# VH-VL binders against Probable molybdenum cofactor guanylyltransferase (mobA): the designs that were tried, part 29

Target 1, 202 residues: Probable molybdenum cofactor guanylyltransferase (mobA), of Natronomonas pharaonis (q3irt2)
Amino acid sequence: MGERTGVIVAGGQSTRMGDVDKTVVDVAGVPLVRRVANRLLAVVDHLVVNCRRDQQERLAAALEGLSPTFAVDEVPDRGPTAGIMTGLSTVETPYAAVVAADMPYLDPELLEYLFERADSHDAAVPRPEEWFEPLHAVYRPEPMAEACAEALEAADARIITPLSSLDHIVIERDAIVEHGSLRSFESVDTPEDLERARERLS
Below, E stands for the ipSAE of ESMFold2; O stands for the ipSAE of OpenDDE; V2 stands for 0.75 times the mean of E and O plus 0.25 times the DockQ between their complexes.

## First folded at step 18 (VH-VL; framework fv_belrestotug)

Design n3 (from g1 with light chain S95E; at its last look DockQ between E and O 0.06; V2 from the best seeds 0.00; counts 0 for: pae E 17.4 > 2, placed apart)
Fold by OpenDDE, look of step 18:
Parts: C-alpha cells; sequence; structure tokens
Structure n3 (fold): chain C 202 residues (1-202), chain A 120 residues (1-120), chain B 108 residues (1-108)
C-alpha cells in the first residue's frame, strides 16, 4: 500500500468558545485536536497540522508524543482553503486525508474507505447531505494545493472552487453510512456541543 | 478473549539482531496500537516504541532510535519487534502490549514476554 | 522525558492492611494519562488503573487511584494475599512513555 498523510486543519477563528482556543479544549480530559489526531493517525503514516503561528506552541503541547509536522500559515485568517493549501504543500505522499480539528468523532473506517475510493482520482469527498465535507476528504496533495492557490489568487476562498477543478469522486450518504458514520462530520463549535461531546466520549 | 502470544526465547551474540513476534487474537487487530516494553533482569519496565494500526507510523524511544524497527502484518495479526546491534545490556524480557483503539493510551493487554539473552 | 519516582521502594505489610503507594512526576502530568500496573514474579504486568483514577475491567474495587499534577497515589484498601507484588506507575502523555521504578509490596 502507498504511504498516506493526515492533515489536520486547525487554523480556524472560532470565537464561540470565548478566549479559549477551541482546538485544544478538553473533551473528557483530552484536547479536542488530540482526539482527532489519534483517530486520524490510526490510518495514515504521517501527521501534518496546519495552524496559525500563535497556535503552534499550544497545539504542539496538545499533540505531544505524536510528533506532527506543522504547516504554519504565513498569512492568517485566509480561511480553510488557505489552510488546506498550506497543509497539503508539505505532503509528499500520493494521497492525504484532510480533516478539521474540531470533529472528535472522526471515523477511521470512513477515512480508510475514502482513501480506497480516491484511487485514480484527485480527490474523494463525502456529501452526506446537500453539501460537501471538504474538511473530511482525501486529496492528491499537489493538484489540490495548486487548485487552492489558484482560487485564492482569484480572491475566491470557497473550498468548492478548488474542488470543482479536480477530478473528484463524490461519496454519497448511503456509502458513508455503509462504511462509516454520519457522526464523523459532527463538529464541536459551541459550549453545548462541547458538553455533548464530553458526555459521549467519557 | 484477547490474547497476545509472543515468540520463544532467543539467545544472541553481541552485534547480532533479534526479531520477536507478537500474534494477536480475540479482537479487531487493525484497530489498535501496539507497544513494546522490555524489562532487564531485576529491573523495571522500559518503553521501547509504538506502531499504529495501519503499520506505517511508528515512534521509538530515543534510546533505541536507529536500532529498533516495529512492523505489523495484518494478514497474520502479528506485530514484530526487531532490535539490531545487540549488546549485553539488551538482555531482557520483551513484551508486546496492546494500546488503545484508534488512540494512544494505556496498555490493557500484554504478551507473555520473550526472553532475549545477549552473551558472547 | 518525564521521570516518575515511586515511593517507597519496598512496602512491608500484612494481609488486611491498607497500602498507599506514591508516584511523583518530574513535571506535571495530565491525570487522564496516568496508569498503574501490577506485576507478579514471572508474569507480565497487568493494568489496574488508567486515567489516574479509573478502575480497569476485572480489577477489584479495593484498588483505587488518585492524584493530579505531579503527585499520584495507588491505594489498596485491604490487602489480599494475591496483592503482594510489584506495582508500577506509567505516564502515556509525553513521549517517551515512562514507568516509575516500581514499589514492591511484600508480606510482613
Amino acid sequence: as target 1 above (202 residues)
Amino acid sequence: QVQLVQSGAEVKKPGASVKVSCKASGYSFKSYYMHWVRQAPGQGLEWMGVINPRGGWTSYAQKFQGRVTLTRDTSTSTVYMELSSLRSEDTAVYYCARGGKYELEYFDYWGQGTTVTVSS
Amino acid sequence: EIVLTQSPGTLSLSPGERATLSCRASQSVRSTYLAWYQQKPGQAPRLLIYGASSLATGIPDRFSGSGSGTDFTLTISRLEPEDFAVYYCQQYWSEPWTFGGGTKVEIK
């Protein structure tokens, strides 16, 4: 099997958790990003974390022992497209899984399936409902990174723009349910979400 | 029932290599991390390294960097620990220990141990 | 690395007595990532406590763990004959994973 990389996009600007960085908030005693990393790392060979410069130290602490490679955004606040671009630009494996840092229920079985379906394509992207989950998808690093760069140059920060330019396969709801769980896409965005996560993962 | 069965005792000369196997059964092998821990005679426990469920990611204690290699074979549910450039100080009982399911955590099940003796 | 120091090195007690084992870390350890193991002669270690205070499956409730930061404790409320063994604490947060030097609980 070819080597794989996991990319965690952690550079988001969530303010709904107050002054606390959502990515390192404890969920049942474990930093949120670490729960994501542990699950992701189960099905990949390398770990990359995309983040802002000011996040790096606390993310490094939260991920101590996993030895991730940090892909730091040179310009902050450019959105997920920029994060994906920066993260994937550091990847040397044929394929990489890109996941958001705030989805603690990430299902390794689903990711495994996405890697399998991505074969011979530039990307495999889930569409559990009306919209895509590009921050829970598998990409060829170079094509996606280039597509992201082009989109950003055109002042289009929407992830759908670079994705639409790639040879991508869509993984529909039925296949997602067959090979994983819809819970994989649930994020922790609010204190209420956090409480639910603590209850579910404790 | 979860079981970890290790290969038999080894006697090696200094400079040689040893490869110990750990066959797992009774659980989803492809979902768990596996660790290796050794114990010199009359001494405590020493962590050597870990391998992820996929088998492509490993982390080793710095002390063993360059000398230890962990691998796993999903088809046989077996994890291997190879230690090269053996020294007398490497004489110990070597254990495989199951880590977490999709998580790096404590060791809930252990192999029976493999005695490796290094002597000239 | 995080160095775990266990004390005492040897604890001599009689069946029925309370045993208190200490594990001190060289730096703060998250409680979620502290475990205790029991090892008898000629056997592999057995998990007793994880997350500093959670009892592992099949372990009698006479075993309990507590502590935070740099100080952790394993308590055996009433020693049974089968409890005389060596006990190790372990942190699994910071690489490398490290064990304490062990405390031998022996019969008085």
Scores: ipSAE 0.789, ipTM 0.928, lowest interface PAE 0.6, mean pLDDT 94
Fold by ESMFold2, look of step 18:
Structure n3 (fold): chain C 202 residues (1-202), chain A 120 residues (1-120), chain B 108 residues (1-108)
Amino acid sequence: as target 1 above (202 residues)
Amino acid sequence: QVQLVQSGAEVKKPGASVKVSCKASGYSFKSYYMHWVRQAPGQGLEWMGVINPRGGWTSYAQKFQGRVTLTRDTSTSTVYMELSSLRSEDTAVYYCARGGKYELEYFDYWGQGTTVTVSS
Amino acid sequence: EIVLTQSPGTLSLSPGERATLSCRASQSVRSTYLAWYQQKPGQAPRLLIYGASSLATGIPDRFSGSGSGTDFTLTISRLEPEDFAVYYCQQYWSEPWTFGGGTKVEIK
């Protein structure tokens, strides 16, 4: 299997907690996005960070020493479909993981499995409960970026629309628990989540 | 070597539209944003908009929103800028300019410019 | 939108002299998201400096840039005959990307 890229989607409204950019919030001495990046880099060779332009300096500081490539959305707040498109448009490896910046429990074993299952397909996407996790998945970069672009041109911003046009494999709950942990999908959305993450990741 | 070659000068009447082409060569066309910048006679530079050639999405300066349309043809590595409802104030040289590889928005290569004259 | 104000409007100098050009932003361009361009009559602009202080490929080291935040300077240490042109600053922190009004460096 060839080289791999990990794309962190750090832009958009869901990365704000009040007036604070939660991607760089401290979690037991380490910025939130850096905890995600460290776990990604256990599985991939190259790191790409998709963000708004106003985040780039903060993210560069948080990711010092990890050599990220930045894929900046110059038009902010166009949603996660635009972020995936922008991030994947910079990828030169055959497959890339795409993950949200607020999932500090990202499971490297599950990601390994997703890369293996994506082989010969355009995507491997988990469904741990009733909904897909498109910001916790492995994609073939060009087909997915093109599908995102087409969805955005049609004014359909739903993140699942690109998947309907791809040859994708769904990784169901029983496979997820066999090859990793459901904790992989736990996000930091509220101050309570943040305090829990600080306690657990100490 | 990177080259941006634009279509030739245009003379138009008020109310018409103009479509200027910019053909790129010498680099990975889909990997770099393409910007359009204009310069009225004796004046400075004014940014008009940007297109991402990979996905085709665009963003326009508010002043031009509704009048400018950027498109691309990936098979010929060409970007097009169409400006409608032309006025005399639109008389300018129009440049395409290559932006950064999604991260940087300064312009390292420029087309030769296309003069558009709007006169009655 | 971020307005860039360049001064002076015109700078009349002789070859061999030092030129100092100023660019002021109406709000911070977050450290160094500023570029400088040179434009000669009938030609497209040419990138000189990006990141406030980094020389673009092929630009001689008599050109230098400095500043951060809101106040930026382009310096030409010793003017050569080919340096008489108009110079523009440009910010790339916030859309719309804006340019300064230009400083014309002309031969005395």
Scores: ipSAE 0.005, ipTM 0.448, lowest interface PAE 17.4, mean pLDDT 86
ESMFold2 (binder alone), look of step 18: mean pLDDT 92; pTM 0.943

Design n4 (from g1 with heavy chain V50R R54K; at its last look DockQ between E and O 0.03; V2 from the best seeds 0.00; counts 0 for: pae E 13.8 > 2, placed apart)
Fold by OpenDDE, look of step 18:
Structure n4 (fold): chain C 202 residues (1-202), chain A 120 residues (1-120), chain B 108 residues (1-108)
Amino acid sequence: as target 1 above (202 residues)
Amino acid sequence: QVQLVQSGAEVKKPGASVKVSCKASGYSFKSYYMHWVRQAPGQGLEWMGRINPKGGWTSYAQKFQGRVTLTRDTSTSTVYMELSSLRSEDTAVYYCARGGKYELEYFDYWGQGTTVTVSS
Amino acid sequence: EIVLTQSPGTLSLSPGERATLSCRASQSVRSTYLAWYQQKPGQAPRLLIYGASSLATGIPDRFSGSGSGTDFTLTISRLEPEDFAVYYCQQYWSSPWTFGGGTKVEIK
């Protein structure tokens, strides 16, 4: 069994809840990103965190003890494609899971399944509905990072562009439900979401 | 009723390997992590590693990296811990322990323990 | 790794007395990620408290846990004869999961 890496994308155009960075907001006594990291580490050996420079210190505090590698975006606000590129560029394992920092219901069993299905492919990407979940997917680091770089050079920041150039397998809704939960893709974006998360994870 | 039943005591020579089993019953075997913790005579508890519910992923303490292997057989609801290159310092009682759900890495149920003695 | 230091090493008390056990962490541990165990001679540990203050199933309410940050406490409000044992704290905040050195509660 080869080693695996988890990449948390936290540096996107982050929404704030007041003056608090959403990624480190407290969810039932634990920072949001920490909950994501804890569950991610159930299926990976190494942790990479993609973020903006101004986020690094508080993310480091939230993830204290986990020894994450920070992949800092040199140019902010380039979107998730840039974050994925930067994060994956630091990965040395054959495969990496890429997840958003704001999905506290991440299901390690689903990620395990994605790693399994990714074998012999460049990516395994869920499609629970009509759209893909590229920030909840497993990638070969080099091919995806290169694809992202090319897309960005072409001034196309859509994640579907690099993904479409890869040998990727799509994990449809039925398989997602069989091996995980649709809750895996729920994000905390609003105060109402936060309260719901606190209730669910208490 | 949740039960974890471990294999019997082992006596090994230095350099040998030992494989301890832990049979689980009374709960959904494929839903919980299994951990291994050892305790040297008169000493405290030491976490060794864990194996995920599906048995496809393991995590080990740095101290045991390269020497410990956890495996899981879903057909028999059994988890195995193999420790190689045994040393006298490996003499201890070895426990399997059920972990909680995700993020809850405390141990709510324990096996009865397996004594492993390493002596020349 | 997070080192947990328990004190005292040995606590000598009589039945009916209050026992207070300390567990200090080398770095901050969120209260949700601290557990306590009881172990009697020749037996496996038994979970008492999880989440620093939540009582495990079947555990008498004379056991209670408290604390935050680096300082945690297990309290036995009124010692019963069966409570004389070794007690361990354990953190599951950061891997590797670690235990304290234990506190032996013995009969005076």
Scores: ipSAE 0.623, ipTM 0.868, lowest interface PAE 1.3, mean pLDDT 94
Fold by ESMFold2, look of step 18:
Structure n4 (fold): chain C 202 residues (1-202), chain A 120 residues (1-120), chain B 108 residues (1-108)
Amino acid sequence: as target 1 above (202 residues)
Amino acid sequence: QVQLVQSGAEVKKPGASVKVSCKASGYSFKSYYMHWVRQAPGQGLEWMGRINPKGGWTSYAQKFQGRVTLTRDTSTSTVYMELSSLRSEDTAVYYCARGGKYELEYFDYWGQGTTVTVSS
Amino acid sequence: EIVLTQSPGTLSLSPGERATLSCRASQSVRSTYLAWYQQKPGQAPRLLIYGASSLATGIPDRFSGSGSGTDFTLTISRLEPEDFAVYYCQQYWSSPWTFGGGTKVEIK
């Protein structure tokens, strides 16, 4: 009964489309963040949402009935490393998935595989192309939160810096395709992406 | 090499708008925030706002909210700053500056500056 | 908003002397969310130091930075003729990103 937590990183400037909060925009009748949460909850037992203070009421409405715990950034606009740290600091399960709020195609089978591969390590992080996907990964909460804190104190923290101090396993493209779908990493960044998501997820 | 090349000097009347361009080269344009900072004659530096070139998302200093608009064209690697309802206090040199990757907000490369003069 | 106060306003020194410039923040910028820039007349600012103490690419090692929290220092160990300029500190801990008022280092 290895309980699991899923952390959705919904804060930061990457989730705003001008005056519109991208995380709560409607995607074929369901808010974007709720599509992510539904897929995440197929694999985890507890839901944590990292967000800015100005988002909390909207996110609570979008996630009504799912009983999320909110991990609010004390200082906004510190980037994804801060969001990961804040979210993981609330987690009490041995492992947690950390996913972005704008990935509506999140693949539960791939997440299941990441949890399996993270066992006995501090992290399992995909690299589907050139870049690591730290916002689509499974972490041991305490070591990762500590590594994020150290990176933020360095003031030149790249999002990959926490990984260099952890016992992590990299999930390469061939394993990703074997155990899931590359669509898991597709995000809604532009109005065109949103329109496409609305068509695909009807 | 990283270069940020801004459009030329502008002379404007009070109440007009100005649109300054900043063309980036020598790096992955969509991977770094672009910031705008101004400097009035004999004054220090004042942050105005930033844009994420990937998604087009913007954040503005409260002082400029409602008057400044940042946009980008990813096909030409160019950011635009438009300042409306100009007044004499807006006379300044306007700089674009590249922010750090991962939303770290120190500015490692600067454009040459664009002088905007607001006079009758 | 975090206010950065630089002192002195003007520092009059000769080539070869050590320059010490101070920047005080009205609130903690944690350990290291502080940068320093050099600006010469008619030019854009140039990054010298980021992370309070990390030397930017191409900046000579006579420049060094120190401090944490609220009190930061830029040191130029031995002034060269090209170092006479205005220096600004800048915090990037909390929006809006603010600059100090500057310290002019001028030839005595």
Scores: ipSAE 0.006, ipTM 0.492, lowest interface PAE 13.8, mean pLDDT 87
ESMFold2 (binder alone), look of step 18: mean pLDDT 93; pTM 0.946

Design n5 (from g1 with heavy chain N52R R54K; at its last look DockQ between E and O 0.63; V2 from the best seeds 0.00; counts 0 for: pae E 9.6 > 2)
Fold by OpenDDE, look of step 18:
Structure n5 (fold): chain C 202 residues (1-202), chain A 120 residues (1-120), chain B 108 residues (1-108)
Amino acid sequence: as target 1 above (202 residues)
Amino acid sequence: QVQLVQSGAEVKKPGASVKVSCKASGYSFKSYYMHWVRQAPGQGLEWMGVIRPKGGWTSYAQKFQGRVTLTRDTSTSTVYMELSSLRSEDTAVYYCARGGKYELEYFDYWGQGTTVTVSS
Amino acid sequence: EIVLTQSPGTLSLSPGERATLSCRASQSVRSTYLAWYQQKPGQAPRLLIYGASSLATGIPDRFSGSGSGTDFTLTISRLEPEDFAVYYCQQYWSSPWTFGGGTKVEIK
């Protein structure tokens, strides 16, 4: 199989945890984003981190040794669609996994399965419940980046818009459970989530 | 049990290249990082680089960038360290060392070492 | 890079004595990413401690690690004859991975 890239989208707001950037908060002694990166690197060859300019230094420190490429948003606060677009625009491999920076339970086996299923398609996207998990999916970089750009140009920041324009396959709940875990999609958003993560990953 | 078996001693001329192998067994080869560390005679340990066997992701110490290349053969569970443009200062024992699983961690298992001598 | 300075360079002790080895970092190192190794002549290093204070599998409990920030310590509570060797500290958080210069524990 060809080389793969992992894109971490880290540019989201951390208002729920006060002034602390949750992407670099310690989870059992390891920054949250580094836990994501470590698991991502189990299945990808290159690491890209999408973030705001003001986050870059902190994220670089948190990911020291992993040689990430930073894809910095020129305009902040444009949402995940903009982050995905910016991140994927830097990717040179045939496929890339796009993951949120706040999901420390990322399952490498599930990602491996997504890469396999994405073959010959523009994307493989999980749907564990009623909604998609586009920030836990595998994409062809160019088609998805272009779709995101078009959506943003049309002032539509919803990730479902660019996704709907792609040749994508849906990975349903049963397949997710067979090849991974539903915990893969649990995010750390609150102090309570953080404590649970610290307990689970300690 | 986990074992890392390295290739035999090498004698090289300055300017030449050397390629040392490290064959792993007793664990899931693709799941663990593999590091390379060298030790000059009577000196301490020096980290050279790391490779993830499954995909081939690598990271090198700045000192060796451009001269060191880590590769792997998953079919034989072997990692290779190639060092080019050899100098007398490259005379050392070279070790492969297993890192973490899905983590860049400490080195829990080591190869027996390969002596590389660079002399004119 | 993070420079680790070990002291003393040589520690001369007798069997049964307590050994205290120091590792000082040029900048703060997360405890989770500090390890200690033992190396005997003609052998590869052996992991003793990881995460600053966690005992590696198969290592006797006379070995212990402590410390945080820039100061770390390896302690051998009661030296056995087989404990006379060179000991290295290592940080594996920030690239490049770096080792201390080593402390030789020799028999008095």
Scores: ipSAE 0.204, ipTM 0.740, lowest interface PAE 2.7, mean pLDDT 93
Fold by ESMFold2, look of step 18:
Structure n5 (fold): chain C 202 residues (1-202), chain A 120 residues (1-120), chain B 108 residues (1-108)
Amino acid sequence: as target 1 above (202 residues)
Amino acid sequence: QVQLVQSGAEVKKPGASVKVSCKASGYSFKSYYMHWVRQAPGQGLEWMGVIRPKGGWTSYAQKFQGRVTLTRDTSTSTVYMELSSLRSEDTAVYYCARGGKYELEYFDYWGQGTTVTVSS
Amino acid sequence: EIVLTQSPGTLSLSPGERATLSCRASQSVRSTYLAWYQQKPGQAPRLLIYGASSLATGIPDRFSGSGSGTDFTLTISRLEPEDFAVYYCQQYWSSPWTFGGGTKVEIK
């Protein structure tokens, strides 16, 4: 059982709420991204943060004391496939979790299960309803980064494209509920979501 | 029902090491960070470091880096604090304190404290 | 390292009076990463306030906290005999997690 890395994808267009960078907005006194990082660090040994260049200083401040490594997108706003590729390109551990910066309800027990299920495969990806959750999954870094690069090179930045070419295992709803919580996939996208998170996490 | 029970008082000579235990019960041991804080006689509180019982990740205050080691035994729900190269200035009460569930934050439950006396 | 300075060092008051304790951080603790603890002689500290203003479980509402950034206050609206103790603030924004030097609240 080797060391583990967690990659937070913080650099996409979806991390803005209007002109506000929601990754550093307080949720009951704790920046959103720090809540994700704290939960991730309960399962992994190393923290990588994928971000835009303009976010690095704010993210470093929000994550002070947690010793993150930054994986900065050279070309900003190319979507989540690019963010995953950039983040995973820095990972030296056999497996890495990839999580979105706006999912503060990340369940460490479910993530632990994803690491266990990923063993001997390239990925373990939840499908709680209709859609895969590729920004809440465990990947073998090199195969996934390569698949992302190939998809971007072919001008197909859809997140499902890399996954379809990998040896992946799907974690279905029944297993998610058994080993964790569907709340794991709730995101903070609106001011109402922020207020709800403030109530739930305080 | 949360309880943190620490090992008994220790008297040590300068240059020795001390290892204090903190046995946790009444909660999910692996889910909560455990911190260590000391208090010299007549003085305030000083944070020493933290351990995550799942995986054993640690972070230490810079002034104790290289002298303090935090470990855990998940089968007995016990955290250990070892402080090496003791000197008389290390005479203090040492506390374990439970941090947040999956979060590095304030301390909601404290052990009873372990007095460590370093004397010639 | 964020240094917390508490004032006054000692606060001598009578039961029934209002106590106001100050904690000043050398740099911002990112709004509300501030807790308050009470410690009685021979006992471990007890959490009173977290998040600068949130009451811990089982703490009476005569205790309240306020402030953000660098300046924080603990208020005891009406001192009871059991409130005479030492009070510590603590920041948990930046490692190392530091404590103030304490304010001793003693009976006049």
Scores: ipSAE 0.007, ipTM 0.556, lowest interface PAE 9.6, mean pLDDT 88
ESMFold2 (binder alone), look of step 18: mean pLDDT 93; pTM 0.945

Design n6 (from g1 with heavy chain K30R R54S; at its last look DockQ between E and O 0.76; V2 from the best seeds 0.00; counts 0 for: pae E 9.1 > 2)
Fold by ESMFold2, look of step 18:
Structure n6 (fold): chain C 202 residues (1-202), chain A 120 residues (1-120), chain B 108 residues (1-108)
Amino acid sequence: as target 1 above (202 residues)
Amino acid sequence: QVQLVQSGAEVKKPGASVKVSCKASGYSFRSYYMHWVRQAPGQGLEWMGVINPSGGWTSYAQKFQGRVTLTRDTSTSTVYMELSSLRSEDTAVYYCARGGKYELEYFDYWGQGTTVTVSS
Amino acid sequence: EIVLTQSPGTLSLSPGERATLSCRASQSVRSTYLAWYQQKPGQAPRLLIYGASSLATGIPDRFSGSGSGTDFTLTISRLEPEDFAVYYCQQYWSSPWTFGGGTKVEIK
């Protein structure tokens, strides 16, 4: 198949933990975002990082040697829908994975399956429990970026709203467990999560 | 038992290409990065590049960019290294080496090596 | 690109002696992204140490590693006949993944 792109959404206030940008905090000796990038690069050919301008130098340092391209938000703090839009707007491959910067257990086997299921559709989006995981999904870049833009213009910035305009495949819990691991969706949000990640990934 | 078995020795003339195979067994092939390292006679180890065996992403040392190509066949758990425009300086033993599970890190298992001799 | 400089180039010792091998990086390898390998004539390298100080599976405890940042050491507490080989350090923080030039430990 053709080349693939992975987009890490690293911008926004949810990437802070107190006074610290958690995307560059070491988890067992490796920056959080680098753990995500390493796993993503097991499945994709190109790496894009969506971020705020003030993060770019720190992220470049954390991702040294991995040759990321940066998609910087022109209007900061518009939420994850804007981050997805900005990241996907730079993608030129037919499909791209979009993943959060705080999911260090990202499962490459599951992500591979998502690329396979997205074929001939606009998106493949997991639903491991009650909610979709749009920051752990595969999209056709242009349709998804356009749907995000439309949602933002309509003052409906909910991250799930763009999906209603797309031909998307939902990957349910049974398929997730069969083709990967539910751990893929675990994020580092609190100091407790960070300590647990350091223990598990050592 | 983790095993990396490489194809046999090759003798080539300058300007030719060589393609070395590395067949993996005893582990989940798609879960581990595969690296290639060479060693010229009497010399140290030189990293050439890495491939993700699932998606096919590659990264090469600048020295080899444009001459080396890494590919894989997931159905046979095999990685291939092709080096083109061979010179006498490419005479070396070529190793495949398994990287980390889902991580770009150190090499815990190595193939037996493939001797490539480039002579006029 | 991170350059690793190993010293000494050759270390001539007898069985039972302690060997100390050094590896210096041209810039920090983000504290401990450093590995050590052993290579005997005609064989592929074998992983000894990863993370600067963690002993690889099946490696005898006479091998140990230490250091962080730019300066790293491999120690063999009591040399056995099977330990006479070439030793390489390798950094895996920044692409390209580079090796040191090697230290040959030979029998006196």
Scores: ipSAE 0.007, ipTM 0.596, lowest interface PAE 9.1, mean pLDDT 88
Fold by OpenDDE, look of step 18:
Structure n6 (fold): chain C 202 residues (1-202), chain A 120 residues (1-120), chain B 108 residues (1-108)
Amino acid sequence: as target 1 above (202 residues)
Amino acid sequence: QVQLVQSGAEVKKPGASVKVSCKASGYSFRSYYMHWVRQAPGQGLEWMGVINPSGGWTSYAQKFQGRVTLTRDTSTSTVYMELSSLRSEDTAVYYCARGGKYELEYFDYWGQGTTVTVSS
Amino acid sequence: EIVLTQSPGTLSLSPGERATLSCRASQSVRSTYLAWYQQKPGQAPRLLIYGASSLATGIPDRFSGSGSGTDFTLTISRLEPEDFAVYYCQQYWSSPWTFGGGTKVEIK
């Protein structure tokens, strides 16, 4: 079991709640991204945060004390694929967990399981329902970053494109439930989600 | 019942190293951060560092950077604090303190403390 | 680092009296990340308050915490004999985690 890195993708999250950067919105007195980082950091050795340049200061403040490394997007608004690419390009460990900044219920036990299952593969990706959760997955940094770069060069911003080119294993619903929780994939996207999160985490 | 049991008192010479252990029981050891705090005689509390549940991430106070090392052994539910290049000013009671579950929080349970005396 | 200054250094009171302890921070501290501890001679500290105002499990409700920003207060509504001890505030938001210098509550 080698060293691990956690990558938080935060660059594409600010547009979902108007003029407010939802990544730093308070959820029961704690910034949303801080809740994600606390859980992620429990099972990794290094923390990387991907974000836009204009977000960095706010995110740094929200994550004060955790000493994250920031991987700033050179070009903003290129989507999650670009964020993953940028984040993973800074990673030096054999594997990294990539998570979105807006899922405060991520389960460290599930992440542990993903790291275990990723062994000898390029990626371990959950599929709790009909679709993949690529922003809650474990990757080999170099292959995934390269795949993302290639996809972006081809003007394909879909995460499924780089993922499909990797040797990846799929973690199905039953295994997810056995080793974690389906709530791990719930995101905070709306004011209603935020209120629900505040109620759950208070 | 949550318990943190630390190793016994230590007497060291200046320049030596000391390694204090903290054995945890009564809770899910793999889920909690562990902190170390020391207290010199007649002085206040001083935070030294923290180690995450997996044991791969640590953060130390700048004052102790390069001299302190935190480790943990899941098989024995034990956290270790090693302090090197000891000096007389390191004479203190050292505490392990449980942090949060998958979260960096306050310290809800403390070890009984380990007295480390550094003298020539 | 965030420096926490506690005042007074020593508070002399009688059983039954109200104790008010102050903790001032050199910069704003998120209230969710402010704690108070009690320490008696020869013992490890004990958590009293977390999140500035939340009572820890098993702590009597005569203890209460309040405050925000740079000013925080621990209040003991009616001092019991067992309450005479040293009290520390702590912030756990930013590294390094820092404690105040402590306030000794002693019997008058």
Scores: ipSAE 0.874, ipTM 0.946, lowest interface PAE 0.5, mean pLDDT 95
ESMFold2 (binder alone), look of step 18: mean pLDDT 92; pTM 0.944

